# VHH binders against q9xw16, part 250

Target 1, 132 residues: q9xw16
Amino acid sequence: MSGWNAYIDTMTAAAPSIKRCAIVGAADGSVWARTEADNVFKASEEELKTFVALFNDVTQVPAKGADIEGVHYVVPRTEESLIFGKKENTGFFAVKTKSAVLIAVYEGPNEVAAQVRKAVESMQTYLNNAGY
Key: E = the ipSAE of ESMFold2; O = the ipSAE of OpenDDE; V2 = 0.75 times the mean of E and O plus 0.25 times the DockQ between their complexes.

## First folded at step 23 (VHH; framework vhh_8ghr_2)

Design ha39 (at its last look DockQ between E and O 0.64; V2 from the best seeds 0.00; counts 0 for: pae E 2.1 > 2, unsure alone 64.1 < 65)
Fold by ESMFold2, look of step 23:
Structure ha39 (fold): chain B 132 residues (1-132), chain A 123 residues (1-123)
Amino acid sequence: as target 1 above (132 residues)
Amino acid sequence: EVQLVESGGGLVQPGGSLRLSCAASGFTFSDKYSLAWVRRAPGKGEELVARIKDSGEYTSYADSVKGRFTISADISKNTAYLQMNSLRVEDTAVYYCARGYPPLPEGDYFDYWGQGTLVTVSS
């Protein structure tokens, strides 16, 4: 994957607590870019297809939770284009853009979550302004 | 294999019109990429003429062509177009179709290019 990897690098540099990250197509969950090597983002195509569909009605997600990389997360909060998940000392933020879903999995207490959210939402804004 | 094939170039009088086509294969227009027309005049550098998201939305143009050129995309034909009106001698160039991504602050990145189609504008 070339081209989209620059956006992975930008998010991980902005929030070092991000351990794994992916950019996937909003329509089908196909992986456009992801962290690789020693921090490979691993999620099946079936799981990602189910995950991106959660954005069709985010209000139903807190009752069910969400699965990423075979891990089930409690979802205490959603917004129209954002899903926040928690499991023990780990969590994720996922945001939807016009074309993609950005997923960042982090480790640490809630105090570092704000940095992760800011990095992902900043990229969301950039891509939306560019039409993506 | 990703391919971009341009067509529609030729010799045209000043004030005339041409429509360039860029037929894509090896990927489908949806919402992941951008398509661009880039031109190179003899002995000059390249100029990004127009860009469109591959879904057919979000266009941008070089100042030199605004109001005269229109980029479009037909998803069902997997083809991008450049409608060139009110052509001038300065529009003479080889026009290339290229595949790109969302703009980056450090510049544009195009990973696949067509072979180009020559447009000559002269009396």
Scores: ipSAE 0.422, ipTM 0.735, lowest interface PAE 2.1, mean pLDDT 90
Fold by OpenDDE, look of step 23:
Structure ha39 (fold): chain B 132 residues (1-132), chain A 123 residues (1-123)
Amino acid sequence: as target 1 above (132 residues)
Amino acid sequence: EVQLVESGGGLVQPGGSLRLSCAASGFTFSDKYSLAWVRRAPGKGEELVARIKDSGEYTSYADSVKGRFTISADISKNTAYLQMNSLRVEDTAVYYCARGYPPLPEGDYFDYWGQGTLVTVSS
C-alpha cells in the first residue's frame, strides 16, 4: 500500500460518515491512495481524469453535476477549490490542493456533511502548508 | 525497486562542514513524495533533521539544526542533499535518508529508508 493510505485513514477517522475516500493527482487523476477492502473507492481512471478537470472551471460544475464511481451527483455548491455533490442520502466533498484532489464519499443525513467537509478541508490545509 | 543510498558521511572536527547526499532510484521526486533526513545518535531515538518537498520550495528543520543545516534537492539527478555547517559533537549520529509524505498532526510517515551514513564530530 501507498504511504498515502495514512492520510486516507486520518480523514476516515475524523468523519465516520465517510464511506469511501481517495487521494488523486490534481494533474491527471492518478490514484495515490484509496479506501479498500469493504469500502473500495471504485472510480475509474478515466472518470477521475474527468473529475479533476472540473476544478479548471468550477463555476460550470453546478449546471452539469459530477460523476464519481458511476454515480451522478447534483452539485449544489462549488468554491475555487471545493466541489460538493449530493444524491439522496449520499454525497461527496472534493477539495483541491496544490498537487492533489481529495475525494470523500459519505452516507448519512444532511447533518453529517459538515463533519465530512471539515475533515477534508483540514487535510487540504495541512497538505497545502506542506507544499502539496 | 525503490532505493535510497546515502553518502558523504565521515569524521569531522567541531565547527567543520560536511555534505551528505541521498541518491534515490525506483521512483522520481514528484508531487507525491518528499524526502527527509533522519538521524539516530548513540543511545538516543530518531530525530527528524530536515524535510524537503520538490526542489526546495518547501523545507523544514529541527530546531537543533536551524541556521546550520540546509536541505536541498536536484530533481534532475533525483538526489537530495544535506549541507551541514558549524557541526557540533552532539550532531554525531547515523544519518538516514527517507522517503516521506506530508506531515500529519499524528506524526510523520516514511516508507523507505537508506542504509544510513555515519557522521562523527570529534576533536
Scores: ipSAE 0.771, ipTM 0.888, lowest interface PAE 0.8, mean pLDDT 94
ESMFold2 (binder alone), look of step 23: mean pLDDT 79; pTM 0.804

Design ha4 (at its last look DockQ between E and O 0.64; V2 from the best seeds 0.00; counts 0 for: unsure alone 63.2 < 65)
Fold by OpenDDE, look of step 23:
Structure ha4 (fold): chain B 132 residues (1-132), chain A 123 residues (1-123)
Amino acid sequence: as target 1 above (132 residues)
Amino acid sequence: EVQLVESGGGLVQPGGSLRLSCAASGFTFSDRYSLGWVRRAPGKGEELVARIKDSGEYTYYADSVKGRFTISADISKNTAYLQMNSLRVEDTAVYYCARGYPPLPEGDYFDYWGQGTLVTVSS
């Protein structure tokens, strides 16, 4: 159990619609922390390595989508440090910090997306300000 | 195995200086961790003295040591240092090096600690 779990808990507490969450290394996709037990984040390291590399050129991501946990998401929106994916009543927000990528997978109607985004962006800002 | 080993403690007179070292092994602190110095004085609780992320761009100091103590790190050696100047009797404590994470609103979190090194400031 990593100390990074505290930050997973912070994000999941801030947005109850988050079902699974992970903090991974931006450079290599290594898992620093993830939700476990009934809500285990199941993305493989190989998949995460590919995923974090998407941030090298986010402009191409909407055209090809993104895969997390073996699930393919369409990507309606990207920003320099943000990838938003959707699939039916699920989606994810991934944000990049100085050294990490925060991934939050959520379930629910479109209305919950705003809260999820706020949660991960708040953490993004917090970590960046702390040098992470 | 994660390990933190402190060194450099000892007896010093008030106004004197001392430099502590913390050698970290079993992990690289620069990528996802911080290193902090936490001290415990006799009969008192723990106090975070200083914290460093990376090579020094991000540091924290307790008000009690600002202007006197300087925390630094050598990433290539995976080592942190605490330069203590203008030492006071109240700085007497066991100083622990600890592996930390981004500070939380509730406070800092550390998961691994060294054995500690005793710093005694006495005339």
Scores: ipSAE 0.810, ipTM 0.903, lowest interface PAE 0.7, mean pLDDT 95
Fold by ESMFold2, look of step 23:
Order: C-alpha cells, then sequence, then structure tokens
Structure ha4 (fold): chain B 132 residues (1-132), chain A 123 residues (1-123)
C-alpha cells in the first residue's frame, strides 16, 4: 500500500522518536492516514476539526495551547505553518501544507525534537511542491 | 466502494480530437487524491499520459502529449476529463482512468482503475 500511508511511514522512519502520526485534511480535520496497530493515533473528529482550525491564526495559539488525543499541550511558539506543542517529556509538531495538516507526536527530551521537526517539515516541503 | 467509468473513446482520423470522461463514484473529489489517465497500446507497456489533483489543479503531462492533451477535473460532477487534440496514430491505445495520490519518489501509485476506453487513430 502506498497511498497516504506511505507518507506516514516515511516520517516515522525519518524520526524514530515519533510515536504517533497523522495526516489530516486541512479544511475539516478528516483523517487521511495515521499510525495504526500498536501506536494508534487516537484523536476524535471534533478534536481534529478544532485542531486544524488553529492554523487560521497561529498567533493566537500560544495563549490557549492545543489539544490532541485528549492531551493538552502548552504551545511555546508557532510559525506561520507550524505549531509546536509540549507537555512534560512529550510533544508534537504539526505543519500545514496546501491540502493537509501533518501531525507528529513524539516522546523524548528536547534534543530529539529537532529530528521530528525536520522530518515533518521535509514532508511539508515535498507535499507543497507536489501541490498537496 | 470506489468505481471509475471511462467514456468517450472511439475512432478518429489523424489530426482529430476526442474528449474522454471518467466518472468517479465511491469517493468525493476533496483535495485528497489525484486522477490520472494511463494508456496501453497493443504490445506495449503502460504510459502515464496525464494526472491532475482531484481539486482540478496541479497537472502533469507526458512529453509525448504535452501541448496536445489537456486534463481537467470537475469537482461538482465528480468527473475527470482528457481533451485529446491533434491526435496521431501513435496515440492509439486503451485509455484508463485511475485514482492516485501525491507522487512518490519512485513515481505514481494508482489504487483504483477503470475498465478502459479504446481510442483508435486511423486513416
Amino acid sequence: as target 1 above (132 residues)
Amino acid sequence: EVQLVESGGGLVQPGGSLRLSCAASGFTFSDRYSLGWVRRAPGKGEELVARIKDSGEYTYYADSVKGRFTISADISKNTAYLQMNSLRVEDTAVYYCARGYPPLPEGDYFDYWGQGTLVTVSS
């Protein structure tokens, strides 16, 4: 299978500290692909719809934080198409492409966050160049 | 379940035009997929002729058809089209509509295919 799941596999292979990952539609948060089996990405439809809407104005996100998989994250900073969330020894990076939002939830100290960010942003660039 | 139904094939003289249609069901054009036209001539392999993002943007054309063929998608009708102009005998093939995704580094992947429509270009 190499549909949208191929991109999940690419990101998780590039950054092994990613524990759960999803690709969701930017307009409505619908799940196009996600990690399955032992590490199922478990976010509700309502939560994902709210989450992708954060990209409508990322400057307001640090003030309110973000919820994913029922976990509330502090958002120390954002960039125009990137949200970084942190909670204890876990965190997430989410980036918006032309069509989708890529979400990677990782575990580990801050030192591994750079690897996760790079994997997600590399895929963001690839998908944007392909029109997605 | 996903289905793709092609129509519009037929016999045409060199220099003529045909318009192929691909009616999709079982999924909605929603910015998530791509649609491609792949052709297979007798005794030859498959050639990706054109692809388009299902939103109707971001097109690709094989060099063999660039400037002569135009792919389009109509979201409201859940239908993709291939306008084929300046047809040549070499364009004779069965044309398949296929559903795909963003291309992988190794090329395009298509998970659902239509039954094909025959295009014959002959004097």
Scores: ipSAE 0.509, ipTM 0.785, lowest interface PAE 1.8, mean pLDDT 91
ESMFold2 (binder alone), look of step 23: mean pLDDT 78; pTM 0.805

Design ha40 (at its last look DockQ between E and O 0.75; V2 from the best seeds 0.00; counts 0 for: pae E 3.0 > 2, unsure alone 63.6 < 65)
Fold by ESMFold2, look of step 23:
Structure ha40 (fold): chain B 132 residues (1-132), chain A 123 residues (1-123)
Amino acid sequence: as target 1 above (132 residues)
Amino acid sequence: EVQLVESGGGLVQPGGSLRLSCAASGFTFSDRYSLAWVRRAPGKGEELVARIKDSGEYTSYADSVKGRFTISADISKNTAYLQMNSLRVEDTAVYYCARGWPPLPEGDYFDYWGQGTLVTVSS
């Protein structure tokens, strides 16, 4: 496994409702690790560049929504380093660290969203404390 | 192909200093990896001596070298360094540069290693 894949595995184990997950470079959206095989995280290089740039001004994101994996999400709220997207019974949480953006796409009712948020924010804290 | 090439080892007296270099190629220092110095003394196992984020920040050290060794990285030269001061006989080892990741609670992973450089501390 690549060393960043260990962090993917940690997040997916912590929140089983996560169906697809990625860690991408915050500056350019390059994929450092992602879920693979039957649960492949599918986003183009161009889409990921656009996605990570949303963190340059999160206040503009609720008006526009966000696209990931070719899916358009409504973004009901953002925080300085967090974007939450929603589409029907699916959603995503994305958080920015010093070096990366962590993206977790989940399926299920809104009640499981808190687990997903906790998983990505716990990893955000861990990576930030390590300087990443 | 990722390569790490160490240099700067040699013979030095106790109390002396050496500076090791680790020139990297096949990837660029930015913010994705860590660089580490790992040493193997004769008849002993590996010891992680020091780690730095490849951007040049966020260092950590083994207790055995704290206050004496300093790890650094120069992004513009794609090179990591280990400044070793106040050297002791027990610092005698082959020193390897290695590329790794953010620290995991359960231990470190390194995917590329240099060939090593010998440091001998003896009078």
Scores: ipSAE 0.328, ipTM 0.681, lowest interface PAE 3.0, mean pLDDT 89
Fold by OpenDDE, look of step 23:
Structure ha40 (fold): chain B 132 residues (1-132), chain A 123 residues (1-123)
Amino acid sequence: as target 1 above (132 residues)
Amino acid sequence: EVQLVESGGGLVQPGGSLRLSCAASGFTFSDRYSLAWVRRAPGKGEELVARIKDSGEYTSYADSVKGRFTISADISKNTAYLQMNSLRVEDTAVYYCARGWPPLPEGDYFDYWGQGTLVTVSS
């Protein structure tokens, strides 16, 4: 188990609606840490490689959506370092730091999204301030 | 196999200088990891001395060593260093190199440690 798992735990604790979560390398999509056991983050290496590359041009993402764990999400919103995806009562927030991409998949009504976003953006800010 | 090997410890007089090295192998401490120097003085607990991210884009120091110690790294050699200047008797300790991550508000976490190198500051 990676020490990065502690940061997974921090995000999941901050937003109980997060079902699965991962920290991956921004450059290649390599998995640094992910939720496991009953909530295994199941995205493949190839999928993650493609996913992190979306941040190279986020303006194109809303038109084509994003895939995580074999699930296709519509993307209602992107920012320079943020991708928001939705599908029915699920969604994800992905944020990019200097070195990493944080991905949080959540389940619940729309109102839980704000808490999930806050959790991942808080971690984003923290990691950026730490040089990551 | 992950391994950290410290070197450079020894006996030095107060006001003197010493440079420690930490050679890392079995992993690359860029992007994903940080390296830290942690010391344990006789009869005392562990103290995080300094932490470095990559080649120095981010560094942190204990208040007790700020202005005197400098942590650095050579990524090409996968090695971290601790330059210790203006050494004091209270700096006497075993200095460990440890692999870690950015600090959490809850505390520090390190998964691999070197064997340690003894630094003795005495007149």
Scores: ipSAE 0.746, ipTM 0.874, lowest interface PAE 0.8, mean pLDDT 94
ESMFold2 (binder alone), look of step 23: mean pLDDT 78; pTM 0.802

Design ha41 (at its last fold request DockQ between E and O 0.73; V2 from the best seeds 0.00; counts 0 for: pae E 2.1 > 2, unsure alone 64.4 < 65)
Fold by OpenDDE, fold request of step 24:
Structure ha41 (fold): chain B 132 residues (1-132), chain A 123 residues (1-123)
Amino acid sequence: as target 1 above (132 residues)
Amino acid sequence: EVQLVESGGGLVQPGGSLRLSCAASGFTFSDRYSIAWVRRAPGKGEELVARIKDSGEYTYYADSVKGRFTISADISKNTAYLQMNSLRVEDTAVYYCARGFPPLPEGDYFDYWGQGTLVTVSS
């Protein structure tokens, strides 16, 4: 158990469509916390290192997509601190804070995406204000 | 193994000053953690005294100590400090340093604690 698990729980509670979630270091992709048990976030360390590096130049991400947990997602659009992807009835939202990247993988109709985004962005704002 | 070791506690008169140190090992002060001082006065519960992240850009102080206490950290020494000035009798407590995380509405969570150092303010 990590002290960061509470923040995983907060995000998953705010958006029930989130299936897996992780908080990782923005600098190196190290896992600070992840969902476990029935919904294990399974991204490897090397994959996460590559993923967090996408935030160094988000403008190029839509052209190549993004991989999480061995799954390739189409990235329709990016923002300075936001990368989101889609694959069939699944997707992810990843937001960058001062020191972390929050990743939420969700499953459901497209309508649930807004709630997932709100959950991770809310956490993003909260953490940023706290210096994280 | 993660360890936090407090030092600097002792007996001091009201109005006096004391500087506590918290030496951390088994981990480094980083983006992942904060360091906090938490005190437990006799017969009372825990009170978050101060919290620091990074080199001091982000700090928190309880209203009861604001303006009198200063939390700081020396990253090169992996050590946090609590400078306590204008000490009052009600500041008497065991002071713990703890490894923390972003604050939560319901209260801060800490995963590792030191053994504590006693601060007694008395005439």
Scores: ipSAE 0.842, ipTM 0.915, lowest interface PAE 0.6, mean pLDDT 95
Fold by ESMFold2, look of step 23:
Structure ha41 (fold): chain B 132 residues (1-132), chain A 123 residues (1-123)
Amino acid sequence: as target 1 above (132 residues)
Amino acid sequence: EVQLVESGGGLVQPGGSLRLSCAASGFTFSDRYSIAWVRRAPGKGEELVARIKDSGEYTYYADSVKGRFTISADISKNTAYLQMNSLRVEDTAVYYCARGFPPLPEGDYFDYWGQGTLVTVSS
């Protein structure tokens, strides 16, 4: 894997509970890279545009929840550059970098969420330090 | 179709200056890519000389050129530049412009390359 896909590989290797993962442009939600094959990250460009815009005011997100891949998640909490969503035994973490939004969808109880959060935040830090 | 076209190479005496240009088409400088200058001296391997985020910030320079070379990007012209000052015979090489991505610990990956421009530094 090369280009932006290398960062997908890094996150999924760091957190095996990640089922699907994407890197999308922060301005427009365009897909720069995603998991493929049997675990294809499938979200429409319209849905992703709406999703990345949530970072414009994260304080409003817990009241509304968030949609990704046609699935509605409850958002128990947010931070300035982080959205955490839950539905049943699945969830997502999304983080914003200078240029992109990293989205990781995982399966498992809340106890594995820390692994997923660490993987996406580590990549967020790396990309921010590189200017992306 | 993505294209990168270099210009500005030539013959220069030691201590002289040259400015290389890399005109891009098929994509717009914004925030997704990097632009790099890579050089290949006769009979030698490739050396990453400089890299810049395509928005015009976040630079990298090889130790061999720090303080002498400056990379820049002009988003309004969709063009990157390499200002080469205090040139030395050791800077003689073909200089390539390449489109890349955020740096990787394993090394940079470039998906599009220009054809190269020859810089010869000699008396």
Scores: ipSAE 0.474, ipTM 0.759, lowest interface PAE 2.0, mean pLDDT 90
ESMFold2 (binder alone), look of step 23: mean pLDDT 80; pTM 0.822
OpenDDE, look of step 23: ipSAE 0.765; ipTM 0.878
ESMFold2, fold request of step 24: ipSAE 0.430, 0.446, 0.461; ipTM 0.737, 0.767, 0.779
ESMFold2 (binder alone), fold request of step 24: mean pLDDT 79, 79, 79; pTM 0.814, 0.811, 0.814
OpenDDE, fold request of step 24: ipSAE 0.840, 0.837; ipTM 0.914, 0.914

Design ha42 (at its last look DockQ between E and O 0.72; V2 from the best seeds 0.00; counts 0 for: pae E 3.2 > 2, unsure alone 63.8 < 65)
Fold by OpenDDE, look of step 23:
Structure ha42 (fold): chain B 132 residues (1-132), chain A 123 residues (1-123)
Amino acid sequence: as target 1 above (132 residues)
Amino acid sequence: EVQLVESGGGLVQPGGSLRLSCAASGFTFSDRYSLAWVRRAPGKGEELVARIKDSGEYTSYADSVKGRFTISADISKNTAYLQMNSLRVEDTAVYYCARGWPPLPEGDSFDYWGQGTLVTVSS
């Protein structure tokens, strides 16, 4: 297992609504770590390559939406280093660090979104402060 | 195959200097990884000495070596270095190079280690 799995565990522990999670390279979408076993993050390398490229111009993402794991999400909100996707009772938060993109797919009512966001943004801040 | 190979250890007098090298192979020292120097003194546990991210934009040191030791890296050579100045007898230890990640609140984690190089500081 990659050592990066520890960071996935940290995020999933902080937000139980997170069902699947991945840490990927910001430059190429390469998978550094992902949830496995019963909660396998299933996005392909090609899909992730496309996904991380969304951060090159986040202002266009709300109009297009975003695809993760073959699922299309509407994107109600973007920030410079954040993409929020939503579909029914599911959603995702993706945040970009210097070197990585953290993706957390969650399931639950709208109320759980805040906790998920906090978890990934906390990790974002932590990694950025460490130069990642 | 991932491999880390330390070199540069030896015998030195107190106040002396030594420069260790860690040559990494089988992977690229990139944004995904950090390199660290960890030492083990006789009869003592492991101590993280220094950590480096990329070419040195981000570094950290144990309090015991701050101001005396400098960690650096040459990405083009996929090599990390530890410049040790003002060496003390208590710096005597086997120094290991290890591949890791950002530090975790719970503690450090490394997946690959070198064979270690002995540094002996003695008058």
Scores: ipSAE 0.734, ipTM 0.868, lowest interface PAE 0.9, mean pLDDT 94
Fold by ESMFold2, look of step 23:
Structure ha42 (fold): chain B 132 residues (1-132), chain A 123 residues (1-123)
Amino acid sequence: as target 1 above (132 residues)
Amino acid sequence: EVQLVESGGGLVQPGGSLRLSCAASGFTFSDRYSLAWVRRAPGKGEELVARIKDSGEYTSYADSVKGRFTISADISKNTAYLQMNSLRVEDTAVYYCARGWPPLPEGDSFDYWGQGTLVTVSS
C-alpha cells in the first residue's frame, strides 16, 4: 500500500538536495503528505492556508515574500503556477497542480536549485495529467 | 470508520448490462483520493478495471474493458459507479470498490476495500 507519500519519495529521490517536502491541498493548505523524521516539514496549518492563497495572485508575492516553516523568504520569481523563494543558502520551489501545492525546501547553490525545480515541475506535470 | 459498500452485482447474459454502486462513508469525495473498481476472477489475481478521481473527473480503464465500462462518481451522494455494458463471460468476477491515490508508475495501492459484489455472466 502507498499513499501520497510515494510522491514525496519520488521528488526527493529525483532531487536529493530537497531537505523537506510537502504536498498540501490547494484550497485549504491541509497536509496530504510530508517528509518526516529528521527531515520533518514543520509548517503550521495557519501558515499553509496563507501560503497556498498566494497562488490566487502570484504577481503580489515578490513585494511581500513568503513564509514557510516560520522562515521568511524573498521571492524573486513567480510564474502563474510557481513560486520560488530564497533565503541565504536555502530556498524553496512551490508549484500548484489541479488539486494540490507541492513544496520543496532545499539547500545549495544554483545548480541544485535547477534540479529541485525540475523535480517539482515534473511531478506537477504528472499529477496534472492524472487530474490531481 | 472508512467503509465502502458495493451493490448491483448479479447474473446476466452475455451482451447484457449491469451498474455497480459503491457507497462511501467515513470520508467525503473531494479531490485527494481516487476510487477504483478491482476485480478478481475465479482462480485469478486482481485486475484494476477502472479508476476515477474522487471529484468525479479523470478516468482510466483496463484495456480489457475500454469502450464497454464507464466509471463515474456522484459527489453529492458520496457514491461511485461502474456501468458495465456488452458483458462477456470473461467479465465474471467479484468486483471490489477500493480507495487509493493518483496513479503510480510502479503500480497501485489501496487503503480501504469493500466486501465485493459478484458479477456472473453466463448463458
Scores: ipSAE 0.295, ipTM 0.647, lowest interface PAE 3.2, mean pLDDT 88
ESMFold2 (binder alone), look of step 23: mean pLDDT 79; pTM 0.804

Design ha43 (at its last look DockQ between E and O 0.78; V2 from the best seeds 0.00; counts 0 for: pae E 2.1 > 2, unsure alone 63.8 < 65)
Fold by ESMFold2, look of step 23:
Structure ha43 (fold): chain B 132 residues (1-132), chain A 123 residues (1-123)
Amino acid sequence: as target 1 above (132 residues)
Amino acid sequence: EVQLVESGGGLVQPGGSLRLSCAASGFTFSDRYSIAWVRRAPGKGEELVARIKDSGEYTYYADSVKGRFTISADISKNTAYLQMNSLRVEDTAVYYCARGYPPLPEGDSFDYWGQGTLVTVSS
């Protein structure tokens, strides 16, 4: 299939430790694409609406953490267009583009987190350059 | 259902102008898609003529039409336009409006197409 799913495939191929990911609208959290089948990204519409709004002021996120797929993550720190969270041996990276928020949930030791971040930020740069 | 309806094609002399319209229904111009004009001339393959983000920003033009054609989008009317100026005989083609996505390195992909509108440029 084509469309926004091609970007999901690119990120998961670049960082195999990504278990689930999604591309959602930055304004409202609507799901534009997500991993499916065995690795369905299951966050609710209401949860995603709340999540993307965190990018309105990322400085407040570390105090409260963030919820994705019904899982609460601690957020150690943020950057203006980046939120990442940790829970045990899992985590997520989320980045904001001009139109979307890219979310990747991964499992594994901390050393693979850098690969996941690089994959998501590379896509962020690509989409921003394309105007999205 | 998603629909794209083109209008504005016709017969025009070389050097003339036409404005094509693409009225969209079944989705709203916002931030998620691109709108493109693709043309197909007799005996030739299809050519991406122009593309715009559905918010009305970030345009692309084929080298063959740069400086002569302008793509635009009017969010309030849910309609995209192709202003074609300084038309040449080689611009003769059926012009299709299509909905797409951010470009991939391997090229654009489109999920919905209009019926096409014929533009004939001849004396």
Scores: ipSAE 0.463, ipTM 0.761, lowest interface PAE 2.1, mean pLDDT 90
Fold by OpenDDE, look of step 23:
Structure ha43 (fold): chain B 132 residues (1-132), chain A 123 residues (1-123)
Amino acid sequence: as target 1 above (132 residues)
Amino acid sequence: EVQLVESGGGLVQPGGSLRLSCAASGFTFSDRYSIAWVRRAPGKGEELVARIKDSGEYTYYADSVKGRFTISADISKNTAYLQMNSLRVEDTAVYYCARGYPPLPEGDSFDYWGQGTLVTVSS
């Protein structure tokens, strides 16, 4: 596996509770890499375009929630470059880098969220330092 | 189909200058990719010479070429360049253009390479 897929593997390895993951362009939501096979990230291009636009004003996101893969999540927390969504025993962390948005969808108890966040934020920092 | 084609290599005397070009097709220079020049000297391993992203907003140079080489990109032409000044005999190598990504801790990340262009620096 080459290209952006390697970074998908890095994040999924760092947090086993991540079920699906994607790296998309921050500007247009274009998919650069995604989990496949048994864990296909299934968000549509149109959905991702809408999703990445949420980062233009994250303060509004908690009020309206966020949709990924046709699933609506409540958004308990946002930061300038982070959106945290939750639904029952699932959730997602999305972080924005200079040029990309990293999305990790996880499944498990609340306790696993910290590890997922750490994984995506670690990648965020790494990519930012590399100019991405 | 992704393709990278290098050009501009040749024979030059020490202290001379040369400009290499890397014409890319099958993809567009964007935030998604970086372009790198990697060289391989006879009997030696690969050395990352320079890397560029976002038309120059982010560049990397090997210590061995800092101050002498300049990497650039023309988005409108989908072409990257390596301006090599003050060339030295030790700069002799085959220079490859490669499509790159953020380097992993374990090493560089490239997925497509050109065929390379030979640069010979000799008096």
Scores: ipSAE 0.750, ipTM 0.869, lowest interface PAE 0.8, mean pLDDT 94
ESMFold2 (binder alone), look of step 23: mean pLDDT 79; pTM 0.809

